VHH binders against Probable chemoreceptor glutamine deamidase CheD 2 (cheD2). Designs and how they scored, part 21

Target 1, 172 residues: Probable chemoreceptor glutamine deamidase CheD 2 (cheD2), of Syntrophus aciditrophicus (q2lsl4)
Amino acid sequence: MNSKAIKPSCEYFLLPGYIFMSPEPYLISTVVGSSVAVALWDADSKLGGMLSFLYPFRESSAESTAIYGNVAITYMVRMFREEGAKKKNLRSQIFGGAESDCCEADQIAHENVKTARSVLKKHGIKVISEDVGGRLGRKIVYNTFQNEALIYKVNTLRNSDWYPYDGQGRQA
Short names: E, the ipSAE of ESMFold2; O, the ipSAE of OpenDDE; V2, 0.75 times the mean of E and O plus 0.25 times the DockQ between their complexes.

## First folded at step 12 (VHH; framework vhh_8k46_1)

Design k32 (at its last look DockQ between E and O 0.62; V2 from the best seeds 0.65)
Fold by ESMFold2, look of step 12:
Structure k32 (fold): chain B 172 residues (1-172), chain A 127 residues (1-127)
Amino acid sequence: as target 1 above (172 residues)
Amino acid sequence: AVQLQASGGGFVQPGGSLRLSCAASGFTFSKYAMGWFRQAPGKEREFVSAISWSGGRTDYADSVKGRFTISRDNSKNTVYLQMNSLRAEDTATYYCAAKTRFVYTGSGTTYTEYDYWGQGTQVTVSS
């Protein structure tokens, strides 16, 4: 997939617990089930990034990691602001939170989506798109320059569906 | 071709000052964070300082805080390292580097893989 006719495509494969940001145009790929991915974009400068988290919330700052939604979102917003982005120009998109037949996974999925919405609202960041819930997992390719996502919904995630994400988190 | 040309190294007395320059070409300088690293003989290369692509954020190794200042001039595609109060322990080859990928995992450890590296310039602090 080519999102920019003049520049070569730059690609990054995002694993859960990672936050990625670049001022260069990137195609960011990820897979979410009950987990949630959040794209963040500065409409002014076209700075873009994406994060993925597994669990909704952590109050303790000790041992805090980006596998928690509140930690991941707060950190990425700070990264954008430190580069001069204004909160009013930030746009976000929320993906994931697929439900399962397991009560615990379904509860986590709903709480992950709720947390993403709540934390983004607390920071005053507009959510311009959501593709959340349902019973299907998602493969996502996010174009940071255009702030556009392609979403492929899948009934079952196979072992081969994780191949580009194994081991390194940034390469196929 | 990408080029990072570091210069301004030399011999200096303890307590003295030097200013390093790194001229960049072959990429869009204003979209890259710049960093300085150093390596003494027999030691691993270590982080010295970094500056974000906008210049809005700077970072320093604890060993150089208060003595070194990083800056950039995007109109000249150049990053600088002002080194004051130099010590013998600052003797090393200093390398500039550029990156545009920013990765965080939440442990407080920043994954910082730099895309391009310069050849380095020697700084020697003695006598």
Scores: ipSAE 0.636, ipTM 0.790, lowest interface PAE 0.7, mean pLDDT 84
Fold by OpenDDE, look of step 12:
Structure k32 (fold): chain B 172 residues (1-172), chain A 127 residues (1-127)
Amino acid sequence: as target 1 above (172 residues)
Amino acid sequence: AVQLQASGGGFVQPGGSLRLSCAASGFTFSKYAMGWFRQAPGKEREFVSAISWSGGRTDYADSVKGRFTISRDNSKNTVYLQMNSLRAEDTATYYCAAKTRFVYTGSGTTYTEYDYWGQGTQVTVSS
């Protein structure tokens, strides 16, 4: 550890469908399977955050739920802007989108990654790193101050690592 | 030591106005979002308003939207609540609070546990 680096003193566990942001240094932990996590970071203010979404796109903006990638990412970008972040200083990282044995889940996984890339691009946000795809789940620890991530790829996927896509478990 | 000192409460007639202030010390004010809560006798404490670290984002309970305005001056380590068009139902003890994190759950409402709480200031709206 660089003796000059500020060590995060706080930890937060990020659940799917949530957005987290703090001006203080945090270690954010999260787990992603077919879901996608996006880290957003302002290089000027060192403001960092992370979101996790389950589904790629919702057309109706009436329900601003972070379960959907386009909603979550747009909302997070807005929050950063409201805090004075400039687009030119923003950096993003994308994690997740693992394939499963279920065809529907695979499609969602692919679309989640695609949506993350597309929405970030639409907002003019640079993606500086991606760890996406494959068949392994990911345990992620993200440092909001340094914009660094530790990824542990897991061979054993738990059912909880994958959101059910059979229509019964969709949260509105 | 962390301190949040609220002031500006008092008695006012319906339709009147008050401005609350909360002076903060003992922490880096500019890195904390600030919130106002209130508690009426026999009721639970409820959210009133919040303002982000930079002041760029504000949030209000539906019951106070259009009537209350939250603001902050980071150079003075102070958060304010301008309360206009006061109603009897606004009668409560008002509390100032501080937090360092923002959590969005998808409900349109931002939540997190507040790290610090101040002493309350009484607001009474009565004819």
Scores: ipSAE 0.680, ipTM 0.847, lowest interface PAE 0.6, mean pLDDT 89
ESMFold2 (binder alone), look of step 12: mean pLDDT 79; pTM 0.793

## First folded at step 13 (VHH; framework vhh_8k46_1)

Design k33 (from k30 with V103I; at its last look DockQ between E and O 0.53; V2 from the best seeds 0.00; counts 0 for: pae E 2.9 > 2)
Fold by OpenDDE, look of step 13:
Structure k33 (fold): chain B 172 residues (1-172), chain A 126 residues (1-126)
Amino acid sequence: as target 1 above (172 residues)
Amino acid sequence: AVQLQASGGGFVQPGGSLRLSCAASGFTFSKYAMGWFRQAPGKEREFVSAITWSGGRTDYADSVKGRFTISRDNSKNTVYLQMNSLRAEDTATYYCAAKTRFIYTGSTTYTEYDYWGQGTQVTVSS
């Protein structure tokens, strides 16, 4: 372990459909079931952030929000670039996409992961780590400065963390 | 101690210009996005403009877009607000603020500022 590692000074809980970024060291906490979280990190500036989305693609009639993976990831990449990040220095991590007991929920989970991979690849962003799939939910703590994550896999999350995200999701 | 010292306010005629400055100390300036807010008598404080840590992105209220320009000099720990084509409705106390995080949900930008400075009065009148 690097004894010179900077300890995060602040904490933030990331909700689904949100994007968070800061040049200050943060511990970002989030929870993912069927949904997916993506960490993005600039190796030069140590700028870090995380997004969480619920659905893979925006529907044609729907508002463009970060609840959609293709919107959220593209927006976050843009933000990093505007702050001077170079693509070659960006690193990403993907979390979530737990399988469900029903076919439709399982499809959403799989498509979320697929979308995250696809969009990041499209932008030429390297994925250095993935913890996806399975049947357990994930509680994640991400260090934005070190680009390190703690994952606690759990049997029970809030119902709203599972597709269809209406409080009727999976319980242990 | 954290300090945000705003200056540059004053009296100006409609159509005139002012340049506000906010000098920051007590924190790492380059790690904070900066914003300007204003509050007129009897009204709520409202967002005017913001600039990210490196200056890569700027944001403006619709009411000031095209007239105001926000900029920053990280070497001087200062954020600026150039106000052109001033109107009577721009009369307010202007406040400088700092934040260290950016939050977005795609429909709106969520802004929460950590530090606030003292206000500087801007009065636009004939």
Scores: ipSAE 0.662, ipTM 0.843, lowest interface PAE 0.7, mean pLDDT 91
Fold by ESMFold2, look of step 13:
Structure k33 (fold): chain B 172 residues (1-172), chain A 126 residues (1-126)
Amino acid sequence: as target 1 above (172 residues)
Amino acid sequence: AVQLQASGGGFVQPGGSLRLSCAASGFTFSKYAMGWFRQAPGKEREFVSAITWSGGRTDYADSVKGRFTISRDNSKNTVYLQMNSLRAEDTATYYCAAKTRFIYTGSTTYTEYDYWGQGTQVTVSS
């Protein structure tokens, strides 16, 4: 009985402003530039998920959505906890925040990474891995059962993805 | 193969009680939140109750609060619905389901139940 064997049943393509969580083994794929993706995983039950956000911070209001890092991370932690996960068993990984030639995008990239670190620390959640900064965008394929990510760097100077996935979680 | 077998339905008089059981196999039951749904002929399926995988949180439709109680026994891979003070409007086929996906966008939350039982009939009539 090999409980560590990869048994992905589904694929999911994660868009910015979305949070996805499942107890099923999933391959979650996404692309980040100056945006940030955060994987969250319950080591006890192997419940796993990922979020992607574009902007670092918004105060609590009716207009707050998961495109803001503080909102997205807080909501995902709540989602895990309401399913019975304990904060001490949660592990997180942070991806993205690539530098940009555009001054506004470069500032947002830096603040997105800072916000992810700050909010996860506020919740007492361990960050076990980061792949942040640099000049290249990232295509990420995250295995929720094994808590492992494959990261493919893409050249953001042309704003092109060399290995894109389509909206159905398949490479176009 | 995933199986959810609901049982415990039957005919009951108004004001009576029934206890539904849903036995699960083919997946790690203790890792899944579970729900009960019901559907009368010609009507849309509606939410009845849900319970987290740990059992630490339960939710109920307003129409059944105070009358129905969901519980689970992870050692028996079984979720239960205790139905008290039954009314004619509770007549339906009752289904158990396992929650498999959670999607949030800030304006819409989707909770997806992908594993479903065949259901058990509950008929409340004098």
Scores: ipSAE 0.255, ipTM 0.643, lowest interface PAE 2.9, mean pLDDT 82
ESMFold2 (binder alone), look of step 13: mean pLDDT 79; pTM 0.804

Design k34 (at its last look DockQ between E and O 0.73; V2 from the best seeds 0.66)
Fold by OpenDDE, look of step 13:
Structure k34 (fold): chain B 172 residues (1-172), chain A 127 residues (1-127)
Amino acid sequence: as target 1 above (172 residues)
Amino acid sequence: AVQLQASGGGFVQPGGSLRLSCAASGFTFSKYAMGWFRQAPGKEREFVSAITWSGGRTDYADSVKGRFTISRDNSKNTVYLQMNSLRAEDTATYYCAAKTRFIYTGSGTTYTEYDYWGQGTQVTVSS
């Protein structure tokens, strides 16, 4: 790491279904099993943020919330653009989508990753790094200023971190 | 030391206008979203308006939409609230606040924790 790099002074724990962004440097921590986290970063302003979603897309009868990947990513991109970010300067990273011992959970995990890729591509945003799939959960620490991430792959997560996210998923 | 100094309050008749200003110091102004809140006697403090760091987005309470306009000048470290078509129910102490983070759940609701608060300026709308 460059000794001149700005060190984040603040920390935030990102929960699934939330979007976080700040013009100040932050360390964002999050945990993902079947779910997916997406980091978004503006190379010019050094504005960074992170979202976490549980499901790939909103069902027609469901409320539009950030628990859905297509909603969360689109909204975050909009927010960045409103703050002056240009698409050409945006960089993204995708994390998560681990498989479990449940077929349905695996499908959700795969679709989550697929949705993240698809929506980012649709918006013309470059994905510069991915750490997705496998059978391990992920504890992530993301630096919003440097656009760098620490990933700790773990054998044990809370059951709620796995589809169906109600404590009935993969045993930690 | 962090300071948020609000000014511009006063007495005005219904239908009148006021412009509030909040001068900030002690922190990097351009790194903070700014908000206005108000509190009437016997009531809870309520959100009025907010503006993002660059001014790219503004938000308003339903009660003030179309009447109030929030703006900012980062070169002057100041946020403004233009209040038009004032009503008796707008009578309150108005507070300026600053936040450096944005949290959203996608449900149309934004979550904001404000880091700094200024002293209030009194606005009284009365005939």
Scores: ipSAE 0.658, ipTM 0.839, lowest interface PAE 0.7, mean pLDDT 91
Fold by ESMFold2, look of step 13:
Structure k34 (fold): chain B 172 residues (1-172), chain A 127 residues (1-127)
Amino acid sequence: as target 1 above (172 residues)
Amino acid sequence: AVQLQASGGGFVQPGGSLRLSCAASGFTFSKYAMGWFRQAPGKEREFVSAITWSGGRTDYADSVKGRFTISRDNSKNTVYLQMNSLRAEDTATYYCAAKTRFIYTGSGTTYTEYDYWGQGTQVTVSS
């Protein structure tokens, strides 16, 4: 009946350096400042997922982790493709890259967004939405079944914003 | 009302073969990855093999690579483990398990929790 409903047990809090995917409908919550989150969605099967990364790219596979944008995006695309998703049916959305008064953090924010765009383009994946830049951090709630995100702009991101979701989204 | 019913175990000589089956009910099988685990007497449960919900990716413990093959049939809600070239060290109770969350952190290790577990089936490899 109502495919917009998400069960309470199908909520996940996404931390930086993590990739999450499920064929079940999920609400994926995350917080980004200069970091970037990317949602990936298969329009055919409604398979959805999200990743979050802090730094643009890494060349060496010996130290490659999902904290780097090129690694995270490439791996999540492979995860979708291995499950039968076709590139023509994949849709992506890019969030984050908030500007900073600190030159280094501002440079990283711009490079993160550039990397997300470049890697998704290289894979031939449509970017159907972006909410990037600006000076405000973002709290994001992404519905994987509908491929819809709610975005809340915030002036500050404090540690207490992580604790409730960390306890809920990271279980043994 | 979730059930994972493992079967196909038995007694077999070294070098022999067995095929395990795990029939699933009470959840949408096509939305769950399946895994096989084993536990020998006096040892902790260990990973054997896993297959994603579509069958697009399989994983194997090093000790079974090249000898065991995992497969699934979503129309029958069943996962299989073909075990060839069996050795005495393969003697264990074999359990199937199911999960729907897929988490990657970039260390090459997936942080995963399996949601459901079967009762197991005994495999004994002995002369």
Scores: ipSAE 0.621, ipTM 0.804, lowest interface PAE 0.7, mean pLDDT 85
ESMFold2 (binder alone), look of step 13: mean pLDDT 79; pTM 0.793

Design k35 (from k30 with R57Y; at its last look DockQ between E and O 0.61; V2 from the best seeds 0.00; counts 0 for: pae E 3.4 > 2)
Fold by OpenDDE, look of step 13:
Structure k35 (fold): chain B 172 residues (1-172), chain A 126 residues (1-126)
Amino acid sequence: as target 1 above (172 residues)
Amino acid sequence: AVQLQASGGGFVQPGGSLRLSCAASGFTFSKYAMGWFRQAPGKEREFVSAITWSGGYTDYADSVKGRFTISRDNSKNTVYLQMNSLRAEDTATYYCAAKTRFVYTGSTTYTEYDYWGQGTQVTVSS
């Protein structure tokens, strides 16, 4: 790796259901249990971003928000493209989808990961790294310029970080 | 010092048009996404429109979609809001804002802007 790479000067904490983009180097922090985070990076412009979603697919009656993986990833890809990114230069990373103590939570976690993979594939975006599954939560710090991530796997997250995301989820 | 100077407001009849401008100084304009907000008397400030750094992506509040157009000229450090088919409910003080990060949730509301300009009054009345 190039030791002369630009260091991020700004930090941002990414909440579930949001997409983050910036032309400036950032350290993006996020936390994922059952949820999934996706980093997207343009190799040419060094534009980086990150999204976090809670559910795999939007239901028909629900608003189209980034809490849904198929919505979030599609919007992020669109935004990157409209900023001049070419598909061939895009790289993605997937994080999260940890299993919980209940069957339904495990299903959501698995489907979240599956959705992330599927949607990225559909858009022809290469996944260069994955850290998914297991039974631990993840605290992630992503460098948008370097396209590098630090992952701290933890035994304890907030209950709200686990499905059903209402404070009653899995806690170690 | 960072400055955002909005202009172009005024009185217009329903169905009329206005073009707002916001001239930026004191920061690298091309590194900031820009947005327009408005606040009517007795109401909260609300999102109107946003544009990314290069102008490639734009977003609008549902209430102005199809009527308003946001654009920018990075060579002039200026963001614009073309407002067509103006309605009485568009009456408000309009504010220009800047941020280095673009945060999206699928909603037509954006927060966490770094800089805010002075408002320009838009009044739509018969």
Scores: ipSAE 0.620, ipTM 0.817, lowest interface PAE 0.8, mean pLDDT 91
Fold by ESMFold2, look of step 13:
Structure k35 (fold): chain B 172 residues (1-172), chain A 126 residues (1-126)
Amino acid sequence: as target 1 above (172 residues)
Amino acid sequence: AVQLQASGGGFVQPGGSLRLSCAASGFTFSKYAMGWFRQAPGKEREFVSAITWSGGYTDYADSVKGRFTISRDNSKNTVYLQMNSLRAEDTATYYCAAKTRFVYTGSTTYTEYDYWGQGTQVTVSS
């Protein structure tokens, strides 16, 4: 309740398992390794948002959260639709899914990308850009008004790549 | 100046109902998502419920799902919290808050709210 925004009000750092959107223009920053981020944008209203998920799929039989790709994407499309966006005007971009030497992380990376593609296609949402796979992690800065992303590919994701939260001693 | 005026609290027996209201002024209400939070003495403030600027999406803490309903009337610049089946553990000061950012995790919602009301007391006791 004594929380103050130290950052410009037009900037947000997206944590894994979160969905963010705003009617105001934002720069949304995130980092992805084997995880996947999806940007969603309504060309008519310039409403934009981004989600980040860690695991591809969850059945509805237990606690469902946005850490699962099928849950996160379905929910964000619903959020946009309930705010008046039409599916035909939505545009999406997919980022992440970097390959890993660890067998389970590599399999998750591939399944995350597959899930993002599949769920977006099921909703009839055009994917206009992908920057997926490869062995490099990504730091992403997404401009919601212009629907444009800057992508920094990195060999290792450092604590400082979690701008702005790494300087506060708090993580989530 | 921005103002959020919460009202509708009071004393209620377990199982009873209350409707909280939060009247807003000093900003374009229809551009803001609204939330309700609560804090009992000696405890940390906790999330209760949130609603998007259009009213199309709502979220609830697990402890209140199915009992509380958030709603808004943009023509009256007011957000409401209908509280049914009240329990002793619902006793707290209830605060309304406003923001332009929407965050969802599916089970827990972290949000940074721009404006806060003064709160209204809800006491549930036999």
Scores: ipSAE 0.161, ipTM 0.606, lowest interface PAE 3.4, mean pLDDT 82
ESMFold2 (binder alone), look of step 13: mean pLDDT 78; pTM 0.780

Design k36 (from k30 with R101Y; at its last look DockQ between E and O 0.76; V2 from the best seeds 0.64)
Fold by ESMFold2, look of step 13:
Structure k36 (fold): chain B 172 residues (1-172), chain A 126 residues (1-126)
Amino acid sequence: as target 1 above (172 residues)
Amino acid sequence: AVQLQASGGGFVQPGGSLRLSCAASGFTFSKYAMGWFRQAPGKEREFVSAITWSGGRTDYADSVKGRFTISRDNSKNTVYLQMNSLRAEDTATYYCAAKTYFVYTGSTTYTEYDYWGQGTQVTVSS
C-alpha cells in the first residue's frame, strides 16, 4: 500500500461513547458542550482516531463504559497500541469542557478536562493542543491524516447537540 | 466489483463445531476491518464478531465470547469464524462485512458496514 497519497476516505460523525480509529484519512465531525473529545494520532503511521465522552470517571470494571473519560481514553490508547503504535509517537488534542450556568454540568465539564489531561499524562502521551473551557459549545471537524482540527464556537446549540441531554428538547 | 463470499455453514448437533470462511475481492483487503453478523428467521441482524485490518484487535458479542474466534489471513484475502460449543440459539444465516474504520462503544452495536456478503446458513439441531 502507498501511504503517500492524501485522499479522505470518507466522513464520520462521532457520537458520545464512541471510539473511532482508522488507518485511512477521515474527516471526523463531532459536537461537544460540557463533554470532551480527544483526538489521538500516531505521528509515524498517520493512524488517527477520536473519542467523545460525557462523564469523567468510573472505577467499576463490570461496565461497558466508553462514555466515561478514564475508560474511553485507556481503551483508545490500547486500540492504537494493538495496531503497533508506540506511546512515544502518539500525539493528542483535547476539546470541549464548556462552562455551564448549571452547577452540576459546570462541575462535570471541569472534571472531564481534568480527567483527559490526567489519563493522557499517566500513559505518557503528549498533549500538543487544547481548546477547552469558555462558555460556548464547539463543533469540531478533525482531519486524521494531517492531525488538524477546525473548531466552530457556537452559542445556539440544539438540544440534540448535547449529550446526555439529547432528545426532543425537554430535559434540564 | 466488490465480492464477499461466505462459506462453511451446515448442519451440526449441539456442542459441535464449524468454521466459516469469507473470501474477499475487489478492494485492498488489508485496509479493511472485517465483521461477522447473523440473522435468525424473524429476528434482527445482530453483531457477532469484528477484527481490525491488521488483526491486532478482535471483538465479540457477549453471547459468543469464549466459544467463537475470529481470525484473518491477509495473504489469502480471507476472514474466518471458528465456532465451537454450538448451541441451538446459534442457528442463523451468518454474514461477513467490511469497512475502512473500527469503532468501539462498549456495546454489541456497531455502525453500518460498507460491503456485505450473501451469507451462509448454520443450523444447530438434534
Scores: ipSAE 0.455, ipTM 0.734, lowest interface PAE 1.6, mean pLDDT 83
Fold by OpenDDE, look of step 13:
Structure k36 (fold): chain B 172 residues (1-172), chain A 126 residues (1-126)
Amino acid sequence: as target 1 above (172 residues)
Amino acid sequence: AVQLQASGGGFVQPGGSLRLSCAASGFTFSKYAMGWFRQAPGKEREFVSAITWSGGRTDYADSVKGRFTISRDNSKNTVYLQMNSLRAEDTATYYCAAKTYFVYTGSTTYTEYDYWGQGTQVTVSS
C-alpha cells in the first residue's frame, strides 16, 4: 500500500440513474442487484466517478436518462472528456448484474453487463476489473482517488434493487 | 472562513442585461463546481446554472437556456452569470453556491451544495 495515498474526506451514496464525478477524493457507496454500476477514473488527474443504471438501453419512446446503460456510460465519458481527460488515461470497472429468480430479470441483468462492456469498448476505454454476475447483490464502496473498490456480496437487498425495481422483485 | 460574495444585482427593464459576480474565499476554488440559484418571493429556491471545476461543462435551467451564460475565472476565484434578455419572471434574489462534485440524472436540477453565499437582488420591471 502506498503510504502517501490521500484518504477520501467525503462520502456520497449513488442512486440508480445517477452519474457522479469529482476531482476530490470521495468514497462512493452504491447498491446493485440486477443493475450495474460503472466506475470511471482518469489516471493522470485522479478524476473519479461512478454511475448506476437499471436497463441496458433506452426504448424509443422513453426519455434519454441515465437509467439506461448506453446513455449513462456515453454521457459519463463525455463529462470526463470535457474536464480534459484523455481516453488513453481512462480506466473503468464494472459491478453488478446479478442473476434473479425469474427469466426476465436474469435477462436484464445479463444485458446490463453486456451493454456496459460493449459501450466502454466502443469508446476505447479499458476495463481493468469486473465483479459481475452470480446470484448475490452487491454493496460497493468505491474510492475515486485510488480507483479501488470494496465489494460486499449480500444475500439480502431491497426488492427495489432487483428487476423489475418496483418492490416486486427477488427477495433474499 | 468560507465566503461567497455575490454582486451585480440591480434594477433593469425587460430585455435588459445584468452580469452577476461571486467572489470566493476560504477554500480551494478550483476544486469546486459552482452554481447559481434564485428565489422569488413566495417561491422555492430554484436552480439556475452550474459550471464544473475547469469550466468544461455548463448546465442551465430550461427557463434560462439561451439567455444566461455561466463562466468562471479560477485565477480570480470568481464565478459569473451573464443574464441577457431579462424577463419579469427572472426577478429574484440570486445566490452563489459551491460543491465538490457534479451529478447528472438527465435533469438540470442540482442540490446539496456545500457553501452558499449571500443573495443579490435582481429586479426586472418596466
Scores: ipSAE 0.756, ipTM 0.874, lowest interface PAE 0.5, mean pLDDT 91
ESMFold2 (binder alone), look of step 13: mean pLDDT 79; pTM 0.795

